# Designs tried in a protein design chat: VHH binders against ORC1-type DNA replication protein 2 (cdc6-2). Part 22

Target 1, 379 residues: ORC1-type DNA replication protein 2 (cdc6-2), of Methanothermobacter thermautotrophicus (o27636)
Amino acid sequence: MKGDKRRDIRDILLHDETLFRNMNAFDPDYVPENYRYRESQMEALAVCIRPALRNGRPVNAVILGSCATGKTTAIKKIFEMVESTSEGVVCCYINCQLHTTRFGIFSQIYSKIFGHQPPETGVPFSRIYQTIMQHLASEKRALVVALDDINHLFYSKNANKVLYDILRAHEVFEGVRTGVFAVLSDIEFRYALDKNVDSIFIPQEIVFPPYTREEVFNILRDRVRVGFYPGVISDELLERITDHTMDTGDLRYGIDLLRVCGNLAEADASPVIGEEHLERALKSTGPVNLIHTVRTLNENEREFLRILADAGEDMTAGALYELFRESTGSSYSSFNRIIEKLEFLRLIDTRLTGKGVRGNSRILIPRFSREDLRRCPGF

## First folded at step 4 (VHH)

Design m3 (framework vhh_gefurulimab)
Fold by ESMFold2-Fast, scan of step 4:
Structure m3 (fold): chain B 379 residues (1-379), chain A 122 residues (1-122)
Amino acid sequence: as target 1 above (379 residues)
Amino acid sequence: EVQLVESGGGLVKPGGSLRLSCAASGFTFSDYAAAWFRQAPGKEREFVSAITWSGSTTYADSVKGRFTISRDNAKNSLYLQMNSLRAEDTAVYYCAADSTPYYDLGSEYDYWGQGTLVTVSS
């Protein structure tokens, strides 16, 4: 109300009046205790892991479903339940958008088992692999690896090698028991498992159908009940957040929107989230899919997107490369790999020019607005 | 730097024998599975034989009973003893190494040699 003194940062940090009962309920990594609409999928995952708890091999699975169908949440929940039940099964969740190499993936497995990263210099892949498999054999522990968005490994041409490395470990290390949960999105037809992989993998197929609007509303309401004190947000306002969530096709958007609304209301010293807070949140919250995808990009890939966003009109690959080369010093070969990656990630489309008899030039079309990109960290 | 260098190729008459060698350097060879591949003129590269870290061997049907793969970890070397050679065995022979036991019929090996030419001709 009065701006006569600057607020003490410590007072802001220590403020004990809050709308949040549990802020963690709105984190991307949060695993809810009550996981509705996926009971049959959870049971199928449990059946796949169950043999590992009885000194047998886990059953491999292919997990199929479009973005935001709860695949990641279900995997994390079953892994948490297994780890709380027994130390005899190591459950490792790996996001293949972030970890695309054999070394990267097995470094994640290593860190899960030992609680620290492998030595950064001088250690070959074979040593990390041997250390993991020798531990599993000697301690009689099973390993279950979830490879989320495994299509990224097919794009990087590492999928077959990673799968064989995990699934064939028993051929060298007596008594090692391993299994893989391979997670595929709606673009599975482009990156489907080959029959030769399927023959060694022999997966159980588990399908995650899309959530209905009613199911999305109920999931968001469950998060509200855990995360906020009673009466902080009305069902009417939550219906509006549900509508915006359905428009994006991503449940994470609705969850993040609730977090932002709560923070804005708390900053206003309001005991409730009102219409004004939602309006402000909608203006400040970028598309979650874009934010998540952009976070996985390196500096050169981000610079590519900045240049494209700033153009504001159809841009040829040649014209973008001239600006990109000035900023990064990168070769045209490296530039073309970025185009392929960004197309694969559905951040851009390419179109051949209809003008020019001597060769087709590519037009680069962003699948995002300049405003959306500016709401992403680092832009 | 990791290197695989093949030697022992040459011209041989049908029914003859050759021994190919592959010298590994820049890595601990005993930690790696190793294989021989070959590529005949105008054909795709094909699998010949593989040996695991433990010494277990696999052979393509076309060479089984005629070729023998072996390794000497003390010398960081891989060998292919080729007996009863046929005109169809004429190819460039490649040594390959992988840090895992993966040695299926695919081309997905970590390290490759430059190749050595074997010609079986009258």
Scores: ipSAE 0.000, ipTM 0.387, lowest interface PAE 11.5, mean pLDDT 81

Design m4 (framework vhh_gefurulimab)
Fold by ESMFold2-Fast, scan of step 4:
Structure m4 (fold): chain B 379 residues (1-379), chain A 122 residues (1-122)
Amino acid sequence: as target 1 above (379 residues)
Amino acid sequence: EVQLVESGGGLVKPGGSLRLSCAASGFTFSDYAAAWFRQAPGKEREFVSAITWSGSTTYADSVKGRFTISRDNAKNSLYLQMNSLRAEDTAVYYCAADSTPYYDFPSEYDYWGQGTLVTVSS
């Protein structure tokens, strides 16, 4: 902050020297040139795709790891390497949280191949599908599709159909070569494959374990080397950012924290990021936002969060409702409305267990730590 | 508008035969896979048979060798020839179509008919 003096915005825009060599290095989707601690995973992905570059079929994979373990980065990096090597392999990355239908998924594949959306509203799925597969057959191109957070397709009951559509295309379109990388953010998530999909999928399992504190520090340090000029941040201060990153369990938090610190230091016309900039960044990005959001909640919504925080990271909706009903006397309809509101406010995430057509349960995942919640008034 | 209309259901004795028909309208039937499902009272919908756009067929184990699925794309029609009928074949039979033309998978389909009742009793 500036004391009694106002800073001229024009001076900030026109005359301040930037601390950032490359601001893109602090984007969570940035694909680094130097990608460490995933060498065995990168090799496994390369082995799966390698046959496609040699006129063979890619090997299917199930990619397992908790949130922010580098799965998406590894996939994007391999896909870039493959496509820079050959036009004979189409690599399509699809976020299943955004695209939950067969039509939506194949529209993404279509757009990747042809560079535009499928022709006209009202075209049946079969025509889009045929157009894709006929192109792949005629041009002798392989297709590799990464289905990130495929659990969302199981929730929408489209997973088995999408997998069948991709993996069995060769039975109708002679010479078509396809493969799927199915990505799961939770190693405890169980998915149900129908017999006809299970018999053809036969994936290689590639596990992305959680990063150690030392690995997180080194990854953040690599981002600093790319994103900032030399000397902008000390290793001592980066150790502290690493500590806060480990507390959240999310590498993206540490990357964003570096970006915010850089912006605050630049606004102060400081040539370096200091302890004061980190303290201000933590105040703006951490518990302050949680405290503000929690302040707007009623007592039943607060009780929901209290029960969830006390029960650990993940809890089924049914288990939480049992405890919630005992404390509040609330109906299940009221309880469901609270889930919808808290998800909208980004305090919780909801995930469906992959048990097939019936008997699926929702898992509630807090987006806050128990300690941060206890720092809020009334907890 | 996509519409599937079943016909041919009725009462037959054990060991008898029955032919079901399904008329498709509102879409190009030749681009679609099609299937027969059945549902007995108090039970879930059960897969019976499927046929791809190219004529490749899949059958449930309980009906293999007794039932024959076929299609006529010129007439936009699907058929199920049922022979050697048993009491356990008693169900409402549903015609279904899937937007994926090769889909002979014993799973859920995009479009469904209203159903036709088949009763096998002595």
Scores: ipSAE 0.013, ipTM 0.505, lowest interface PAE 7.8, mean pLDDT 82

Design m5 (framework vhh_gefurulimab)
Fold by ESMFold2-Fast, scan of step 4:
Structure m5 (fold): chain B 379 residues (1-379), chain A 122 residues (1-122)
Amino acid sequence: as target 1 above (379 residues)
Amino acid sequence: EVQLVESGGGLVKPGGSLRLSCAASGFTFSDYAAAWFRQAPGKEREFVSAITWSGSTTYADSVKGRFTISRDNAKNSLYLQMNSLRAEDTAVYYCAADSTPYYDLSDEYDYWGQGTLVTVSS
């Protein structure tokens, strides 16, 4: 028997605020007070909402940019500004990674308007929808819905249904004024829209380009100024964190590295973040996009990824299904839905093994390494 | 008990016409969007046509100009008028209803009928 090398838990708890002035500055949902390098995008979003403040319809928008280009931050910031300006516009931000169903999305809209969840039992969707739209009509309030990561709704085949319900509400509820901000990383979404949705959507395109290295460094330094006490981290060490962030192409990686470095230094009772803390953080911090995407998955979807990762190579769908069925008891139809979902989420690629009258399996190609997946919670 | 019951299926010659009916019971049909789907032997279920509770319609490209969807809320009924029928229209036709006020092209509807067979053959 060997003793535990862990520190006294009470000592760890008492050190929790030594380096951190505001830990929330390192959360992915944090909205900074000074938001820079996105002034043109903020102005474009304001222009889209402005008609709603003047008893007109909001202008629909498609917000385009790779992961972590400030799209979510910009939307939350403009919505905060609009809500502080007028009660006449309801701004509802919905993360479609978390809310993938029509009921879930409209429950978020309902909750935003009324301050409580809709009744769960005995109430059909049409009643919730009617309650929302009747309120907007009677109170003469406009609705702007941001559908962040709308690609998740296209996978669930709910995107066109949700867009139709929001954008065509005025056809049934006279005077209702609605607009949608559809957030995605690919302009090709246009080809996935049904004709009935495409004909009314007619969005303004707002592009969020990748940040430059200088911009990334300055954004991370802004987070350091809010989140840490002065002198906790040097600019030289922050330059190194910036380099690692640029290698991943994801600003959230740099923000998470700062949080992990701070926690490691605090655990060491160090008054500063040193090179040793960064070295340890780099070993424990995986690709942020993979971690966040994997966290949205259910247990069967996670088991699928574990089986694929454990193979360490491409697998046929048939071979993976045999192992998957033994672990989960799931039907082949459920298994196929998982393949479609994981492909849309860019966790796997698929390739056909042949063309013919006989059923041939697909080849499943992982877009992650076993080591990357093991850095995700619950793997 | 909520039910959708299709009728009007049968054997018809190419170029012929057929009218399908769907009778709704156990719920207020007028509050629901409704759709027709079909499934041919050896194929997956596919969308045919949909109608909102306000009467707006949409059609699959393969049936556009040949088929007409309509509803009679007083009779709690949905209809599909099929003209210029082709061999490839042979399928089991399903009626579906959704509590949403608007149509959906996915096969995820609240209520489904048992289906009615349409055979287009000489």
Scores: ipSAE 0.000, ipTM 0.273, lowest interface PAE 14.5, mean pLDDT 80

Design m6 (framework vhh_gefurulimab)
Fold by ESMFold2-Fast, scan of step 4:
Structure m6 (fold): chain B 379 residues (1-379), chain A 122 residues (1-122)
Amino acid sequence: as target 1 above (379 residues)
Amino acid sequence: EVQLVESGGGLVKPGGSLRLSCAASGFTFSDYAAAWFRQAPGKEREFVSAITWSGSTTYADSVKGRFTISRDNAKNSLYLQMNSLRAEDTAVYYCAADSIPYSWDLGEYDYWGQGTLVTVSS
């Protein structure tokens, strides 16, 4: 009698009982109210922005830390606090993996200030730039721009142009006050600034070290307290999720694992997340998820993964492109779009070698083993 | 489509004067900063002078007081008036334009002309 496994699909869709107090707690973009283990980094960011709230120029910063060390969360949190305090400071967060050109970056700044995209194709860059800077000057507003993964701008050779345009705006527009938070995901990445940029940038260095296991457990527990009703998951089961998170080196994995466990328990009409739900979630976030994700890829994207897997180690983008163009005939632009897509799908990570601007190589890191990829149909 | 075409180069004696022109087409010149660069045989390209869209000017120390940069937005034209010419001014002169150059003097401009030869010899 106690054998009913799943409700009818209609019952699932119409059922308003939930384990989630706040599902947003498990979103990638969620910024927690109580941000622990980054107090000194938050204080350093606040010190950099504080002059802008006092009619002065913000202090520039270089923010260093490997992927998933809380850099993006800290920046978004300080920006929210600043925006809630004053309309006199414009805080703009830009992901340089998505926006690699002067036009693209300033279109994001424009949209943040005015609430709509700049006019369509045919408007020169100078008009967008002038509109932004004239607004900042006339309204006596400061601008703070966070350039996340700025290494992509150095790789595309646009970093010095963008930094110059932001940091030296006051030379043309009297009274404009600007600052840049340059974020690097690879702490080994070395950047080189042109003399005209280097002379004005003068950044404060803010380091985000990796989280300890205890810190990861407590961060995940904080997400549980916000996102689930009391008693939905035990601390013992959360310890196991923490262990799996530590094995991946990525806090985002643990957060996503909690979301998946909650959805599976809810689908089972269970009032709690149990061991069975974790086991199912772990299987869906391993080779089974890889098989499903790989099936959505086109043949060129699959060939990219084949070449990377066959190397058996991390590979430079240049080395992979040489092999990739031989098998596909694809352009370097098409190749770069594949890298961006595969990163978004969490199949690869990228980092720079740190050999200097002209000598910098992008390293491609598979998030799968060769053996796991071989289990996928067509590999 | 976008073009910068220099003219006015030629042979002139030391102490003489020459006026270079640059005709811009295919873009809204008035929204762009513009500059003159020069390159002598076997030497690196060097900055000469720049003018912003607002009319502010910058000069290299070697030409300050002798050369004058100017623009006529109605004619989509950039000019370089060169006075008191010296043998060391002998070079191919290039016109350059950028919406906002990241450096006035580092030669990192989006659009470049083909150049015009200026020879200063006795």
Scores: ipSAE 0.000, ipTM 0.343, lowest interface PAE 12.5, mean pLDDT 81

Design m7 (framework vhh_gefurulimab)
Fold by ESMFold2-Fast, scan of step 4:
Structure m7 (fold): chain B 379 residues (1-379), chain A 123 residues (1-123)
Amino acid sequence: as target 1 above (379 residues)
Amino acid sequence: EVQLVESGGGLVKPGGSLRLSCAASGFTFSDYAAAWFRQAPGKEREFVSAITWSGSTTYADSVKGRFTISRDNAKNSLYLQMNSLRAEDTAVYYCAADDTPYYELWPSEYDYWGQGTLVTVSS
């Protein structure tokens, strides 16, 4: 029989009276026009790149800050601004968790410059390197490379080689102008530079401190002012969202919580976000990313995660493969593709020990707890 | 298959001279940096000298002014001219090549190695 009719989908899509003035304000990758509490960092990055826009050499930088302090966002924002201003500067952002080899790093640089991948077979590294540097010299273009989470390159023993190749290119290719932004998420990590790298690197230090509770509240309030109409959420409710955000240590959680609250209030035809909407949002914003990510995984990828979770500690790739092979019958090549995929999805981290009892070993580090994984369907 | 083959080692008296050669095959030698390392009995491999793709050189302090590294890209060869040899220079000398145009100072940073050639400096 005829129960309460849900709103027609077309009417929902066409209705322009909402609580949201700009829904994009609640995307975690949204970069506000007024980027507060990072003005001095943005200015320092601009000062480092500015010489490259005036036919000079970029200034190198070491960018220090813990996870979720806005380092990656600031770098991407300044790179976008620079490239929108001039085609004379190539800005290349590289995540060193994904690209740990010299070939991998320079393939990313090549792709940024030429718009396609370099030939994978039959071409030595030096040809790719020469092609990049000859292009930069002939076109009078500067290169700025951000090596995000560069500690992974130090673990793989490739950091000094990569830094040397970028920073000393001018010694072989006359007129080439390069700079590096080395990004460290682990403030306590100490790196060792070879003498030949240390003498030319000479970086400007740019520190991204953790956001204070007051800064988090103000950032969330700025998102509210951009994203919602006036009066949609009270300061008291926003204070509570701030408290939950501080408990997680991740600003993105608070931003997503605001989005979910707004959607729930809109579904209820409420003109404001109330206490009941926050309560429902808090129940739904558990390990949401983990649940959605694991839903996309096949059975072998799920088995990989089960074996890691059951170990209760970090495992070597070799030890996990022995157990994985027993349960799945999979080849080592298939196993390595799973590692690459899960690392890309940020479900695991990998680390190479520079000094092992039997040489360097790859260690697999889960980014989830056994308890969180058990909350996912099929675990 | 990348191969490096050293030659020219032997017995020489203190104050004498010796020239080591390294023949490279299986890769485009002119594209890569190359180096000489040495290993004395009971010791780890020690840096001696390196040369970039373009011919820029560096030397360990212990050999600076006495040894000269050079390359001949047309012959795919690396050389080490050793002058004013001392008893402390007695070691197995290894040729090493990298996969970049720039040199490295640490043995662990080189991907390609020769078998070594023995140099004995004794009266």
Scores: ipSAE 0.000, ipTM 0.287, lowest interface PAE 13.4, mean pLDDT 80

Design m8 (framework vhh_gefurulimab)
Fold by ESMFold2-Fast, scan of step 4:
Structure m8 (fold): chain B 379 residues (1-379), chain A 122 residues (1-122)
Amino acid sequence: as target 1 above (379 residues)
Amino acid sequence: EVQLVESGGGLVKPGGSLRLSCAASGFTFSDYAAAWFRQAPGKEREFVSAITWSGSTTYADSVKGRFTISRDNAKNSLYLQMNSLRAEDTAVYYCAADESLYTDLWGEYDYWGQGTLVTVSS
């Protein structure tokens, strides 16, 4: 009986009824109190940090697991526990998708220690570094740095430099104790880490295996219990969200689906999330991994993806470059750097048309659908 | 933009001394580790000496006690003082710099000079 008429925006914003007991439970950065299915990983992280609480050096770690296997949550949880226990350990979490430079990373460390931004960019990096390390030495504080998605530093060739700058500080600053948790979303990058970093790192390996369907359902149900009032969503509907989450391989997708469903139900003044809200959410919610990855791209890199998506499944590099040059004016060398970056980020694959040493055509294969890309901001 | 320019190479007699200089431009030299490498004709490039941003030094066994590496950050310059030179020291000497506070002995430096020839011969 009701038409699909546009609602007044003010009425939507000022609606007093809420299905959300705690909206933060559906935030990608939310750290739950009850962190299940990662007890052995949490124990391993604690063992690595424990020496720092006893005037020793932290143990370095390589943290391995596919996207959304709880690596970031585990690190943030252990860091919170450590900092609530002692001021003698500085725990710094850095997202390497956002901070790709030596200066950027150490600015995050500086800000964590001092509570404000470092001096202007005109000051030599060595002075910022010295300020950090002198503080750690004089206050007898250990530093543990988590470099989340450190594979982004491999593309920028900064991984070794950042690791050495953190791990070799004791050679110059007497008594400085540092450690690194290097986080990798793809096990293939483990080879690159071993090839690039020598005996200085010597990490413990901590593996985060994929969650089972039962574990995913239980984690999503835990988020429902924290984030929604009782009765807002049925277990039957949550099972369906779990199925869609398993299809994507990303727990964050299921969490975002719950958030979107809740917002749609609230906008409809419904006291519960129904089938219709899930159907609408599925049409409007893009893949979370793709959304987060494309946010890191510049306009030329995004234009590359738009052209590739609009052309269909596969396209030769030459054909794509003709269209890309018309829209951006970019050189072929700039275009090739974009191919290398997007392949490294696993947004595209490349295939040679035949065997040979020169003049072989490359085929560019998108690892995303046109529809998925269109759901991303800026597409 | 970024440049390393070596100078001071030449012909010297065995037992003689020579000082190499490397002028850095286009970057903040004080933030970089720096090194000297050499390459004799028909040989692979060989590590000679390195200096960290803090002034800590490392030497190849073949030059230890004879060569001294130093830096002057105010002049954006790297130096190699070479004493008690031998015929085996004959090579093209390369200045290298890395955006690292610590040395890399594997020769994977970001920036390289064009080289300066040192000939030790009567």
Scores: ipSAE 0.182, ipTM 0.630, lowest interface PAE 5.1, mean pLDDT 83

Design m9 (from p4 with K13Q A34M F37Y E44G F47L S49A A50G T58S S77T A87P; framework vhh_vobarilizumab_d1)
Fold by ESMFold2-Fast, scan of step 4:
Structure m9 (fold): chain B 379 residues (1-379), chain A 121 residues (1-121)
Amino acid sequence: as target 1 above (379 residues)
Amino acid sequence: EVQLVESGGGLVQPGGSLRLSCAASGFTFSDYAMAWYRQAPGKGRELVAGITWSGSTSYADSVKGRFTISRDNAKNTLYLQMNSLRPEDTAVYYCAADSTPYYDLGEYDYWGQGTLVTVSS
């Protein structure tokens, strides 16, 4: 009897003013059990890496698809799976929006292997390159580098040089095994490669097609099934959320709309998401709830946003880092992690300056006003 | 401060020989791929010969069998031995250094100021 009463209390708590069975299903970092419509792409990535697990060279790949087709998520997922399987393969994911120079790219590879940044003063590129390749040769480790948004390397005129440096390492360092996954949003960039690079690169082409409307609907319905209790949202209303998602071309928008609708319905003590909740969600400034997102940030991340907001205009990363260092004492590595996190959370955008410069040549663009930020607790 | 200083250029008659030298300072020479480029008046720069960290060499088809590239890591010096010189070899010759072990892409970290070679009777 005690068990029955405990179960009844538990059921009351589960249904008390909540529509969410699992709110994590709507988080940007949520990884669904069922990766529908990307199984063949995941298999193709695995086939490219498989030789590296058997003392062979990884197969190079060109990964093609428009924005928000799951390319970055698929790459990060396969890299995690490979590294959990073997220490004999180093998987390095590099965002080329942030790292546009040979030194920058190889510093990221160095950091992945050794757990710290190479010294910026007094160490030439050749020493960093040699240290990486000698380690890979002596430890018999393969290297797979994903160059995400590689178009930024083409804009900086470093793409051919970086690719050549990675892919030709075996000619100088006996036994080194390397491969590159080049992520391109435009297939024309594949044809912009130098002929000498193409002759060595010889990539497997992996296409991430845009999701069809039916696929988007089904993915959103899967998230509803995991995240909400039965009957919380009708298929008719989900069709409308699907239409708005298709208009943006970004699946993440639809997922975030579901979360916002659920929160609004819960605030209204409504047992269901209705038309009124969707209308209110659509009037918000995009899928990012600034107040909720900012509450998840630590003190240094919040200080970053305060400095950026107080400028009232776009800032260079270098200018912001100088002010940020004065107030927090934080390292440049910590600062870069904050940029990556805030960009992922859609609080900022980043853009390269018109000059190809190492490190601090990025422009930081806030997705919020100073007034918006001041409405957040702790600002 | 990094410097590449070319020497050995001059006036020579067709069929003659010259040896160019490139003295390198300010970096660890043995860690760099090296190349010789040339530029004739009104023309773009062209690769003449390249040498990797390991000593592997390559040559433009127009100079193959006539020119020899070599390096002396102990002296931080790159050489180009030019034999059977022709009027079309007349150009400013540039030494180039790249921090990678390769010389193939025409994009180099450092360039010398050049040395003029004139092949004329």
Scores: ipSAE 0.044, ipTM 0.565, lowest interface PAE 7.4, mean pLDDT 82

